# VH-VL binders against RecQ-mediated genome instability protein 1 (rmi1), part 32

Target 1, 235 residues: RecQ-mediated genome instability protein 1 (rmi1), of Schizosaccharomyces pombe (q10160)
Amino acid sequence: MNQTTTLSTELTELGVRVQNRWLQSLLDYLAKKHSTGANTTPQLVMQYLVASDIRESTTSEGAAPYIVSEQHNVRIENTMLLQIVRVREIGISIVNQLEYLNDLEELKKLKGQKVIRLVHDESGDEEQNDDDGLTEAQDAVQKGSELKKMCRLILEDSNGQRFWGLERKPIKGIQLSTKLGTKLLVKNVLVRRGVLMLDPNNTTILGGSIEEWDKDYFPKRLIEELKGELSKTKA
Below, E stands for the ipSAE of ESMFold2; O stands for the ipSAE of ESMFold2 at other seeds; V2 stands for 0.75 times the mean of E and O plus 0.25 times the DockQ between their complexes.

## First folded at step 12 (VH-VL; framework fv_polzastobart)

Design k33 (from k19 with light chain S93D; at its last look DockQ between E and O 0.75; V2 from the best seeds 0.65)
Fold by ESMFold2 at other seeds, look of step 12:
Structure k33 (fold): chain C 235 residues (1-235), chain A 123 residues (1-123), chain B 107 residues (1-107)
Amino acid sequence: as target 1 above (235 residues)
Amino acid sequence: QITLKESGPTLVKPTQTLTLTCTFSGFSLSTYGVGVSWIRQPPGKALEWLASIYWDDDKYNNPSLKSRLTVTKDTSKNQVVLTMTNMDPVDTATYYCAREYYGSRGWEAFDIWGQGTLVTVSS
Amino acid sequence: DIQMTQSPSSLSTSVGDRVTITCRASQDISNYLAWYQQKPGKAPKLLIYAASSLQSGVASRFSGSGSGTDFTFTISSLQPEDVATYFCQQYDDYPYTFGQGTKLEIK
């Protein structure tokens, strides 16, 4: 049994249909570096795959089986590997989103160049019902949490087809700060009016990013994109 | 924005040890497939690869310089350090650090370079 | 060590002309060859990797071809801003090695 066939089979068990030429090119690179020797694991391959462009690294067997935008009330039962092109919050006004992002950028300037982790403080309640007079944006920044209600995604498959995905229930790890090119496994998803209906039961986040897409994106380029969208809505 | 910058002394006396630091931003040396290399260019001459260090701490030195080269990294500071012993006037060159990466487009050679620093070795 | 031989060492031609530079490796390097542009006083800039793949943000008038030992770099229509020295580099095996360079000037 050759190495590429064994690895391809193991990766398929993880839900990923790798392109054989891409896998062989990666193995050739790894062999030349000698850092991995001849014994490459599927876990190592996954580290490179989540940083890849799936249009090059995976086969159409992991893609949407038809033109998604033309479908209604169908189920895609097979596992698809998709990459996130864009994330948008649609349950919170663009004005409040811009307030949140501008506050994050100002806080970043005051605290230096380090990435500020958005998380609830240890002393904070998980459920807080009292009104404290803060806007949703101010409250999220103060608590160190993500500004999140419901996201809509632009997704791309291995054939380069782009389509919408909508969260039916919040998926942890999907928010405005999610890296562009993040890889998702999506299985047994319903399509409604050309949109994938996503939830935690049908969506697994593999992680990763595409460097060219994600560099300098959050929050600076996202702010500019949202300003442009707001201007079009007002016109 | 992905950047690299070389820093260190610009004048070194013969037999002394040169220490150069490459400070980079916009990427991490803990990322799979990332390496940082040192390359030099004597005035009017071709580029010469000196050393490379990778995310997994594998290191490679140009054998023509034998044991004169040491390369180390500090991933938390985004720094790579080159040490070259027993400097000689023929080592006068512009010294560059550069990134090597296997990313979304595969293996891209030295895709991003620092601006370089001229090091003069004179008595 | 893999020796890289680049030709010509100097070239003078007119704006709009097609420019061809060759690079020969002393042994088979598959397609692990890169082309760099270096303007006076500046660091090299990667133009082509994997013998023929255009780097992001590089103008489409630049191209590369070849595999094994013989490689060609082409500028389809020379522009004034292309005045520079061009280097090939193999990254197939250590030590990585560079060609001697081709100095490109406009007549």
Scores: ipSAE 0.610, ipTM 0.808, lowest interface PAE 1.8, mean pLDDT 88
Fold by ESMFold2, look of step 12:
Structure k33 (fold): chain C 235 residues (1-235), chain A 123 residues (1-123), chain B 107 residues (1-107)
Amino acid sequence: as target 1 above (235 residues)
Amino acid sequence: QITLKESGPTLVKPTQTLTLTCTFSGFSLSTYGVGVSWIRQPPGKALEWLASIYWDDDKYNNPSLKSRLTVTKDTSKNQVVLTMTNMDPVDTATYYCAREYYGSRGWEAFDIWGQGTLVTVSS
Amino acid sequence: DIQMTQSPSSLSTSVGDRVTITCRASQDISNYLAWYQQKPGKAPKLLIYAASSLQSGVASRFSGSGSGTDFTFTISSLQPEDVATYFCQQYDDYPYTFGQGTKLEIK
């Protein structure tokens, strides 16, 4: 009967526990902006929810049940809704990651310029030499693939608690280019030494982002952050 | 970086049709909750909202200008186009395009504006 | 159409002073009111949305309050760079409408 209560129930069945205040504000907005506001579906709400900050849009019932950093060898059975704060590749050297990101940035600049450098560099057209001598970074750029082995994530729950997640097996859609604020459903996850042990069986990517976090991040700000992290490891 | 930029003629004669293009970057008009609007400001006067177009192709025009306004979008080019017919000297103003977005902070009004383009209507 | 009436039309005050500008809507607009700053020759800049929410990157000396029909914008301690015209705007219903502006000067 109550549209908010019906939608909340349907979203909970999908593993998402929305705050009533946030949902009511969204419904009011949709009613002013969309002729079908009275027929709002859970699928439409989900489109706005994945672009939201879950600290405002979801309840603590979908959050971590403990201070995660204090836990070892426990399993969180319930489904949590989390948002990605940061992604780091830990199976590939920072130097190779920086090479990859710089090459991507150079490729983008060349598409937006005259071919002035190509005219001045007549040796640049190699149709050969890319069989097997490439670095991991060069190979990924040339193939148009993501540079990926194993990611470590900073994750955040609806209470604003941040904790580490480690891929034990590669999860498709988690890589350096993954948008900040991407929403994950994580269920039945093992916690070891305060870290969530993620794999494709316990992690579902819902998508989305938080625009304030993600704008102008990949690749330029990521490059700056990786350079800073490299300096700390050498100091 | 999220930006919008207005382009088009800066001088128009009375009775002519004005066509302005808003070109934006750093966001897509196909994103849920995104809209682009046109607002004008005559020299030394208040702002006047003209028209809005949204991700779902809904459009709204200021009733005071009725059928003079047409707003369209080309999502693939990141462009919104305003067409305004039968220009008059009273339409002399700076024309802005601006973004409206329902995102992580909820419904923000016009959160990002272009720099504006002055359109003068005279012979 | 929803009319937005701003007071005062102009204001001169000193650096460090508290500035208050009011805006009244001709109908209940809930909290769908924004405040903009516009410096000469520049586009408006959003300061406050939803009557009281501070936009990202805006100094904390700016604030807004009110709901329904009566709204207030405050600069807690005026700075030299705050010389501008300030506008309220309702975004509750079409057509979106703006106040006539308040021109703020430093004595």
Scores: ipSAE 0.612, ipTM 0.831, lowest interface PAE 1.9, mean pLDDT 88
ESMFold2 (binder alone), look of step 12: mean pLDDT 92; pTM 0.946

Design k34 (from k19 with heavy chain S52L; at its last look DockQ between E and O 0.82; V2 from the best seeds 0.72)
Fold by ESMFold2, look of step 12:
Structure k34 (fold): chain C 235 residues (1-235), chain A 123 residues (1-123), chain B 107 residues (1-107)
Amino acid sequence: as target 1 above (235 residues)
Amino acid sequence: QITLKESGPTLVKPTQTLTLTCTFSGFSLSTYGVGVSWIRQPPGKALEWLALIYWDDDKYNNPSLKSRLTVTKDTSKNQVVLTMTNMDPVDTATYYCAREYYGSRGWEAFDIWGQGTLVTVSS
Amino acid sequence: DIQMTQSPSSLSTSVGDRVTITCRASQDISNYLAWYQQKPGKAPKLLIYAASSLQSGVASRFSGSGSGTDFTFTISSLQPEDVATYFCQQYDSYPYTFGQGTKLEIK
């Protein structure tokens, strides 16, 4: 078999239906410009694919089989390759999310300044951290953890169809900081009221991003988007 | 934001070695398909490509200058360094660093450039 | 090395006119040809890649065509802000090489 058909077959076994013309263009680039192009493996192709726009890099065989928003109580048994367009935390108030993101941005500025240690006063025996008094946002920032309860996603398939995905159980790697264009494999997913019902058993995160979507997004543009959503929900 | 910035001396003497640093932000050289080049432009003349280093540490120098050029990277600092030996007044030029990236739009030539730094070789 | 020959070297024309700049490669470079705009004191800006693909954020009045050895860059209706020097560049083979540039001015 030629290199393209061998790689395409191997990628299909990984759940990815690569567009032949996209693969040929990648192989030509690798052969012309990189020493690693001589040792092209399906793992290498995946590294470029997760940074791609799947509307160009993959075929309709990995897309949704119908208009998802019009479906209820159907199961998509085959594996779909999807890319994340947006992430929203819906289990935590927007106000608390904004507090978290603003605090995180402030902490980032301090780290970038090369903190010089200064003399700190102590309050002796009465000074305590009262973790019971912290908001969820303050607690996450203090512990260095993600602010996470339950996310709703906007997902896109290779045909450009966009639809909702709802986390029924937390999926590790899906949070407000998840890069836009992150690739997911979704298999055996139930569709209810036009929404994919996601959980760790039916969702595999491949990673990646689409640079033009993700640049300057987290946290600054996310903060702006959430402020706009908060204002509209009060109207 | 995705930015690159050149830094280093603006005046060197003939025979000295020039060291220029490209510091960038908004992308990483650990990302597959990323490369950074050095390009120069003598006053009133065409651009000349000098050197390129890729994410996988593959390096390419312009053959006309190969023995004079060394390009290295420090991925953790987001830096690419050009060293050019035996400087001569004809090497007076504005020196740019620029990115290439094979991403969602495929192979886009030099999609992002630094502002450039003028290096004058005098005497 | 692949020599890139750009024509004309300079051009003076009126706002609203169609501008055409050509670039010839000394050997077949397929479609690995880019066009850049450079304003005085500024770095080059990518306008066109892969001979005809418009870079994001670039106005639709800019276009490119050609393959192999002969390439054309077009501004459909010249605007005052388009006063600049324009360069072609091949990225098919090392070393990457540039055209000499076309200085575009408004009469």
Scores: ipSAE 0.705, ipTM 0.841, lowest interface PAE 1.2, mean pLDDT 88
Fold by ESMFold2 at other seeds, look of step 12:
Parts: C-alpha cells; sequence; structure tokens
Structure k34 (fold): chain C 235 residues (1-235), chain A 123 residues (1-123), chain B 107 residues (1-107)
C-alpha cells in the first residue's frame, strides 16, 4: 500500500477519517521541510491533526449523520470527531464566574505587588507576613476547582455543523480554560432536545486547539463574552 | 497577540561577530509545525532569507553565507538566536525574525514578522 | 537557488483601478508562493500564501493565481492605503527567495 493509504487506514483505526488532500499536503510539507526525518507515523499525523480545522482535515464520515438540533431521544452510535468552539459553565451564575476570573487575576497582581514590596522595602517592613508559597496558590486553585459544576459546549463537526453538548458527568479536561478547537471523539452519545449528552464514557479528549480561535481568549476575551451575555440576559 | 521582536547591537565593526536575539510571545517552539527564520533587507534592496530553525531542532542556513551563520533556540525563554561571523559593510541591513506555522490553514509562509532591527557595519 | 523575477518594477495608477503584478520562478515551485506588502520603514505583511489563499484579516480586493512558474497578484480596485512595495516569495525549496519588488504609486 502507498503511504497515504496506509496512514489513512491506521488513522481510521484510531477513529479519525482524514481527507486525502489534507494528508497529502501534510506529507508534502514534511517531505520538503523535514526531509531528514524518519517515516511519517500516524502519531505524528495526529499531532498536526489536533491543531487543524477538522472542516479541512477530516471527512464527513466522522460528522454528525443528521441535523442534530432537530433530534430528540436518538443515539448516535458512530464515532464522531468534533472540535470545541466554546465552553460555558451553566451550573454557576455568570456573575459568580466573572467574580472568580477577576479574583484570580487580582490574586496574581496582589502577589506581584507583595513580592515587589518585600524586595524593595529597605526598612524591613512587611505589610503582611511572607505567605507560604503554597497557601495563596492553594487558595486560588481551591477557588478555581469550586466553580466547576456543569459545562455546555458548542461543538463543530467536519461539515461545519454546530450543536450543543452538555456535560452530564465531569469530563477531565473540560473547564472554562479548555483551549478552543480542542478535539473530541464522541461515540454512542444520546441526543436529547438537540443536545449531545456527554460523559467520560462516551467522550475522549484528543487535545489540540485552533490558534486563530484560542489566541488571547482565556481569560480576557472570555470575560468580555460573559459580560456581553449577562447584558443581553438582563436587557 | 502573537509577536516577535529582534534585539541586539545596532552598530558593528567589520570582522566582528553579530549576535541577534528574537524574543517572541503567543506561541511556542515546542508546537509541531512551528519554525522561526531570520531574514534581512539591505537598504533599498530585496529581502534575503538567512536561516531557519524548527520546533524539532531541524536547521537550515542560506548556503550563500555558509559557515558564517549559527541559529539556535531556547524554547523555555521563547528565543531564537542568530550568530553571524566576520561582518562586512555589505551586511548592513534591517534584520527580521519571522514565524512560519503549519497550523489550522496548513502550510503558510511567514505569517508573523518582527519589527526589524537595523544593523550597520562600518569601520 | 530559485530566482524570482517580478514585473513591473514600478507601477503608477489611479484609485479604483485594477492592479496586476506578475512573478516568474526560474523553476517549478508548484503553488508554494507568497505575496507580501511592505510599507516604508515597516516589516513585510503576508497577503497571499499557496499562490491563491488569502491570509486572515486581508481585504478581499487582494487575490493571487498561478502555479508552476508563472504567478499573478491582483488588486481589484486600488485604494489609497494600498500604496506600498509588493514582493513575491517562493517557499518550495531552500533557500527561500524573494522577488525584487514592485513599487506601487498613485498617479
Amino acid sequence: as target 1 above (235 residues)
Amino acid sequence: QITLKESGPTLVKPTQTLTLTCTFSGFSLSTYGVGVSWIRQPPGKALEWLALIYWDDDKYNNPSLKSRLTVTKDTSKNQVVLTMTNMDPVDTATYYCAREYYGSRGWEAFDIWGQGTLVTVSS
Amino acid sequence: DIQMTQSPSSLSTSVGDRVTITCRASQDISNYLAWYQQKPGKAPKLLIYAASSLQSGVASRFSGSGSGTDFTFTISSLQPEDVATYFCQQYDSYPYTFGQGTKLEIK
């Protein structure tokens, strides 16, 4: 078998159906720019795939089989490859999420000011005791972990169809800080009222991101988006 | 924000060694498909590509300046360093660092450039 | 080394006019050609990659075409802010090489 057929077969066994054009372009790039490398492996291809836009890199065979928003009480048994467009926490108020994000940034600034004062305070005066390096970091981490209840995702398939996914049980790696464009494999998922019902048993996180989407997103643009959503809700 | 910035001396005497540092933010050289090049432009003349280093440490130098160029990286500092030996007045140019990335849109050319730094070589 | 020859070397035209710049490679470079805009004292800005793909945030009046050895860059309706020097560049083979540039002016 030729290189593209072999790689496509191996990738399909991993649940990913690549477009031949995309794979050939990647192989051409690797051959021209990294010609001293070893044989291209499916693991190497996956590293580029998780950074790709699956609308260009994958085929419709990994997409949703119908218009998801029109479905109720159906099961999609096939494996779908999806990319995360947005993450929202829906079990905690937007106001509390904004407070958390702002407090996390303020705690970082306060530690910076404390460190500067301790270093530049020649009188030996300390406005507060030196913190155990773990105590304030532990508080920020503890506050962060307390704000996760239930995420709702905007997901996109290889055809560009966007639909909601609801986290029924906590999925490790799904939180407000999850990178935009993160790739998921979703299998045997129930659709209720047009929403994919996600849990750790039906969802595998492949990782990655789409740079154009994720650049400078968390937390600054997320804060701005949440403020805009709060404004529309109150208007 | 994805940025690159060149730093180093702006005046160098003939025969001296030039060392330029490209410091960047908003991306990492540990990311697959990322490379950083050095490119120069003599006043009023065309751009000339000098050297390239990739995330996997593959390196390429312009053969016209063979043995004069060394490119290295420090991924933890987000830096790429160009060393150019035996400088001559004809090497007077604006020196840029620029990124290439095989990302979501595939094989792009140099999508992000630094502002450039003018290096003058004179006795 | 692959030589990149641009034509014309300078061009003077009116706002609203169609601008065409050509670039010829000394050997087949497939579609691995980019177009850059450079204003005085500034770094180049990528407009077109892969001969015809428009870079993010670039106005749709810019376009590119061609493959192999002959490539064309077009501004469909010249705007005052488009006054600059335009360069082609091949990224098919090392060393990467650039055209000598086309200086675009408004009459």
Scores: ipSAE 0.654, ipTM 0.805, lowest interface PAE 1.3, mean pLDDT 86
ESMFold2 (binder alone), look of step 12: mean pLDDT 92; pTM 0.946

## First folded at step 13 (VH-VL; framework fv_polzastobart)

Design k35 (from k29 with heavy chain R105K; at its last look DockQ between E and O 0.88; V2 from the best seeds 0.75)
Fold by ESMFold2, look of step 13:
Structure k35 (fold): chain C 235 residues (1-235), chain A 123 residues (1-123), chain B 107 residues (1-107)
Amino acid sequence: as target 1 above (235 residues)
Amino acid sequence: QITLKESGPTLVKPTQTLTLTCTFSGFSLSTYGVGVSWIRQPPGKALEWLASIYWDDDKYNNPSLKSRLTVTKDTSKNQVVLTMTNMDPVDTATYYCAREYYGSKGWYAFDIWGQGTLVTVSS
Amino acid sequence: DIQMTQSPSSLSTSVGDRVTITCRASQDISNYLAWYQQKPGKAPKLLIYAASSLQSGVASRFSGSGSGTDFTFTISSLQPEDVATYFCQQYDSYPYTFGQGTKLEIK
């Protein structure tokens, strides 16, 4: 029995329709790099797949069946494999998002300094809370890990078609810090006015990223993008 | 920003052991498909691959250097260490560490290199 | 060990010219061949991987072709900043091996 056929079948049961050429290339690589390469499992292949660009790694059977932007009140019953191009929080003002992201950058600088200082002492108004914030810089990082109300996504399928997804209900793992290129399985999703209506029942996060998209993105390039969007709304 | 940087002694006497550290940032050796390799280049000459170590602890050494090479990693510190025993003047070279990666577009070769460090072996 | 032979060893040509460099492997390496650019005193820079795939951020005037044992690297229109040494590397089998390089100069 052909190893690529067996793995492809098993991956299809997981909702992923791989390109045979991509899978063969991965298997060739693994055979050269792993002393026991005969132990290739669909779980191992999935680890590489979620880090891949699905335009190369998957087939159109997992793509949108039509031009999504032209559809209204239709339901895509099939499972699609999609990758996240961008995440935007639309339930919180851009100004508040920028304040949050700048606070995250300041917390990273404080941690890098490794000094005993009040986190508010740099603002000149921190002396009233001089005992607060000294206990753990890790608590401040943990406390600021999620600013979330309602996200809109730019999604891409294996054919390179891009379309919007709107979070109707909070989906755990979808936030401003979600890595670009994160893989999603979306099933039985309603399309309204060209937008996928996402919720936890129709969306499964597989994880991953596309390194070329995600490197140095959060938070610095996101801050730059949000500032640009804010300038357009104040014209 | 993905970076690698070599550190260690720049002058070594014959027969001594060279220890070089590659410190990197912007990626992890916990990532599937990631490896760090050591490559050297004598002045004005071709590059020579020395050793590689990967996310799954697989290690490979250039057989032309036999048992002189040891490569180890500390994933939590983002470091890879090369140890090369019994140094000789012919080992004078610039030593690079570089990343090997199976990424979003397939198997890249050495896609990111450190700046290199010149090691001179002299009496 | 797989020997990598590059031709020519050096090349002098004019801005705007098409540049071709060849690399021959002593045995079949499939498409596991990379091309690097190295400027004096600098680390190598990956240009091409998998014989023909352009690395992210590399200018489109650079290209590669070939499979098996014979490979070609091309600069479609030479620019002043392309003055460097270029070399191939096989990554099919350990030990990884490099060509001796081609020094590219502008007349």
Scores: ipSAE 0.748, ipTM 0.876, lowest interface PAE 1.0, mean pLDDT 87
Fold by ESMFold2 at other seeds, look of step 13:
Structure k35 (fold): chain C 235 residues (1-235), chain A 123 residues (1-123), chain B 107 residues (1-107)
Amino acid sequence: as target 1 above (235 residues)
Amino acid sequence: QITLKESGPTLVKPTQTLTLTCTFSGFSLSTYGVGVSWIRQPPGKALEWLASIYWDDDKYNNPSLKSRLTVTKDTSKNQVVLTMTNMDPVDTATYYCAREYYGSKGWYAFDIWGQGTLVTVSS
Amino acid sequence: DIQMTQSPSSLSTSVGDRVTITCRASQDISNYLAWYQQKPGKAPKLLIYAASSLQSGVASRFSGSGSGTDFTFTISSLQPEDVATYFCQQYDSYPYTFGQGTKLEIK
């Protein structure tokens, strides 16, 4: 068994089926960059894989077996490797989401303009009360991870097919701030009306991102996209 | 957005030591596959790679400059520092720092460059 | 050191023309070759990596081909904004080395 075949087998045990060309290219790169020439582990390969575009790094065996949008009430028992293209909160109004995101952006501006105070670094009771704008911005940061009810995802498989995924139950790590290109393993998932029905039991977050998709996205470009969606409503 | 910027003296006397700092934003040297390199360009001449330092602290120097080069990093400050000893007028060049990255589509070479800083070596 | 021989050293052509620049490595570098564009007073900009892969945000009129020792860079239809110096670079082995550049001008 050569190194590529051994690694590919080990990665398959982790639920990931890599393209031979991609793995060879990565191994050649790693051989040129390691000062010691240590053997490459599946865990190291996974670090590069989760940052990759799975259309080039993984095989169709981890893709959807059919056109998902045309299916109803079928179960995909096999494990799929998918990457997140977009995240949308559908249980909270766009207006409320925009207010939340604008408050996060405002807090970023306030923090960037202010010098960090040494008194703030101390433990104990601090009654910092600059309630105009700053207190609300501080509260938004403190509670930002809590603005969630139900997300809908645009997912992409190794063949470039894009389809919807809907959280039936909250999955920790899926929220508006989830990085674009985040990798998921999805196993034993029900498809209804062309949508994957996701929950914590069938979804494992591997992490990662695609830098070209994610840079400068959250929250600025997300705000712009949501404003565009809102401007198309006449209500 | 991802940026790199070179800083340091723009005028150096022969035999002195040059110290340049590359400060970057929008990425981390703790990310797998990331490196920062120094490249120089004498006026009207070809680019010359000087040194690289990577996420795993591996370092490489151009052997044509012997032991004149030292490259270090401070990951917490997003900085890479180049030190070049015994400067000579032939070392007059624009000095760039650039990112090397193995990203989503593979090995990108130097995908992002700083604006460069001209360093003049004269008496 | 791997020597990168770039040809021609300068080139003067008309808008709309097809431009071809070649780069030869002194030894096999597989496909670890990049092409950069550099305008006066500016840093190089990556156009092509891995001999033929187009960098994100780069116009499709730019392309690259080749492997081993012989590489070609092409602009399919020259535009006024393409006036620049173009460099090849190998990143197969240390020290990384660059071609001397091709200065592209419009007649």
Scores: ipSAE 0.757, ipTM 0.881, lowest interface PAE 0.9, mean pLDDT 87
ESMFold2 (binder alone), look of step 13: mean pLDDT 93; pTM 0.949
ESMFold2, look of step 14: ipSAE 0.682; ipTM 0.840
ESMFold2 (binder alone), look of step 14: mean pLDDT 92; pTM 0.947
ESMFold2 at other seeds, look of step 14: ipSAE 0.740; ipTM 0.872

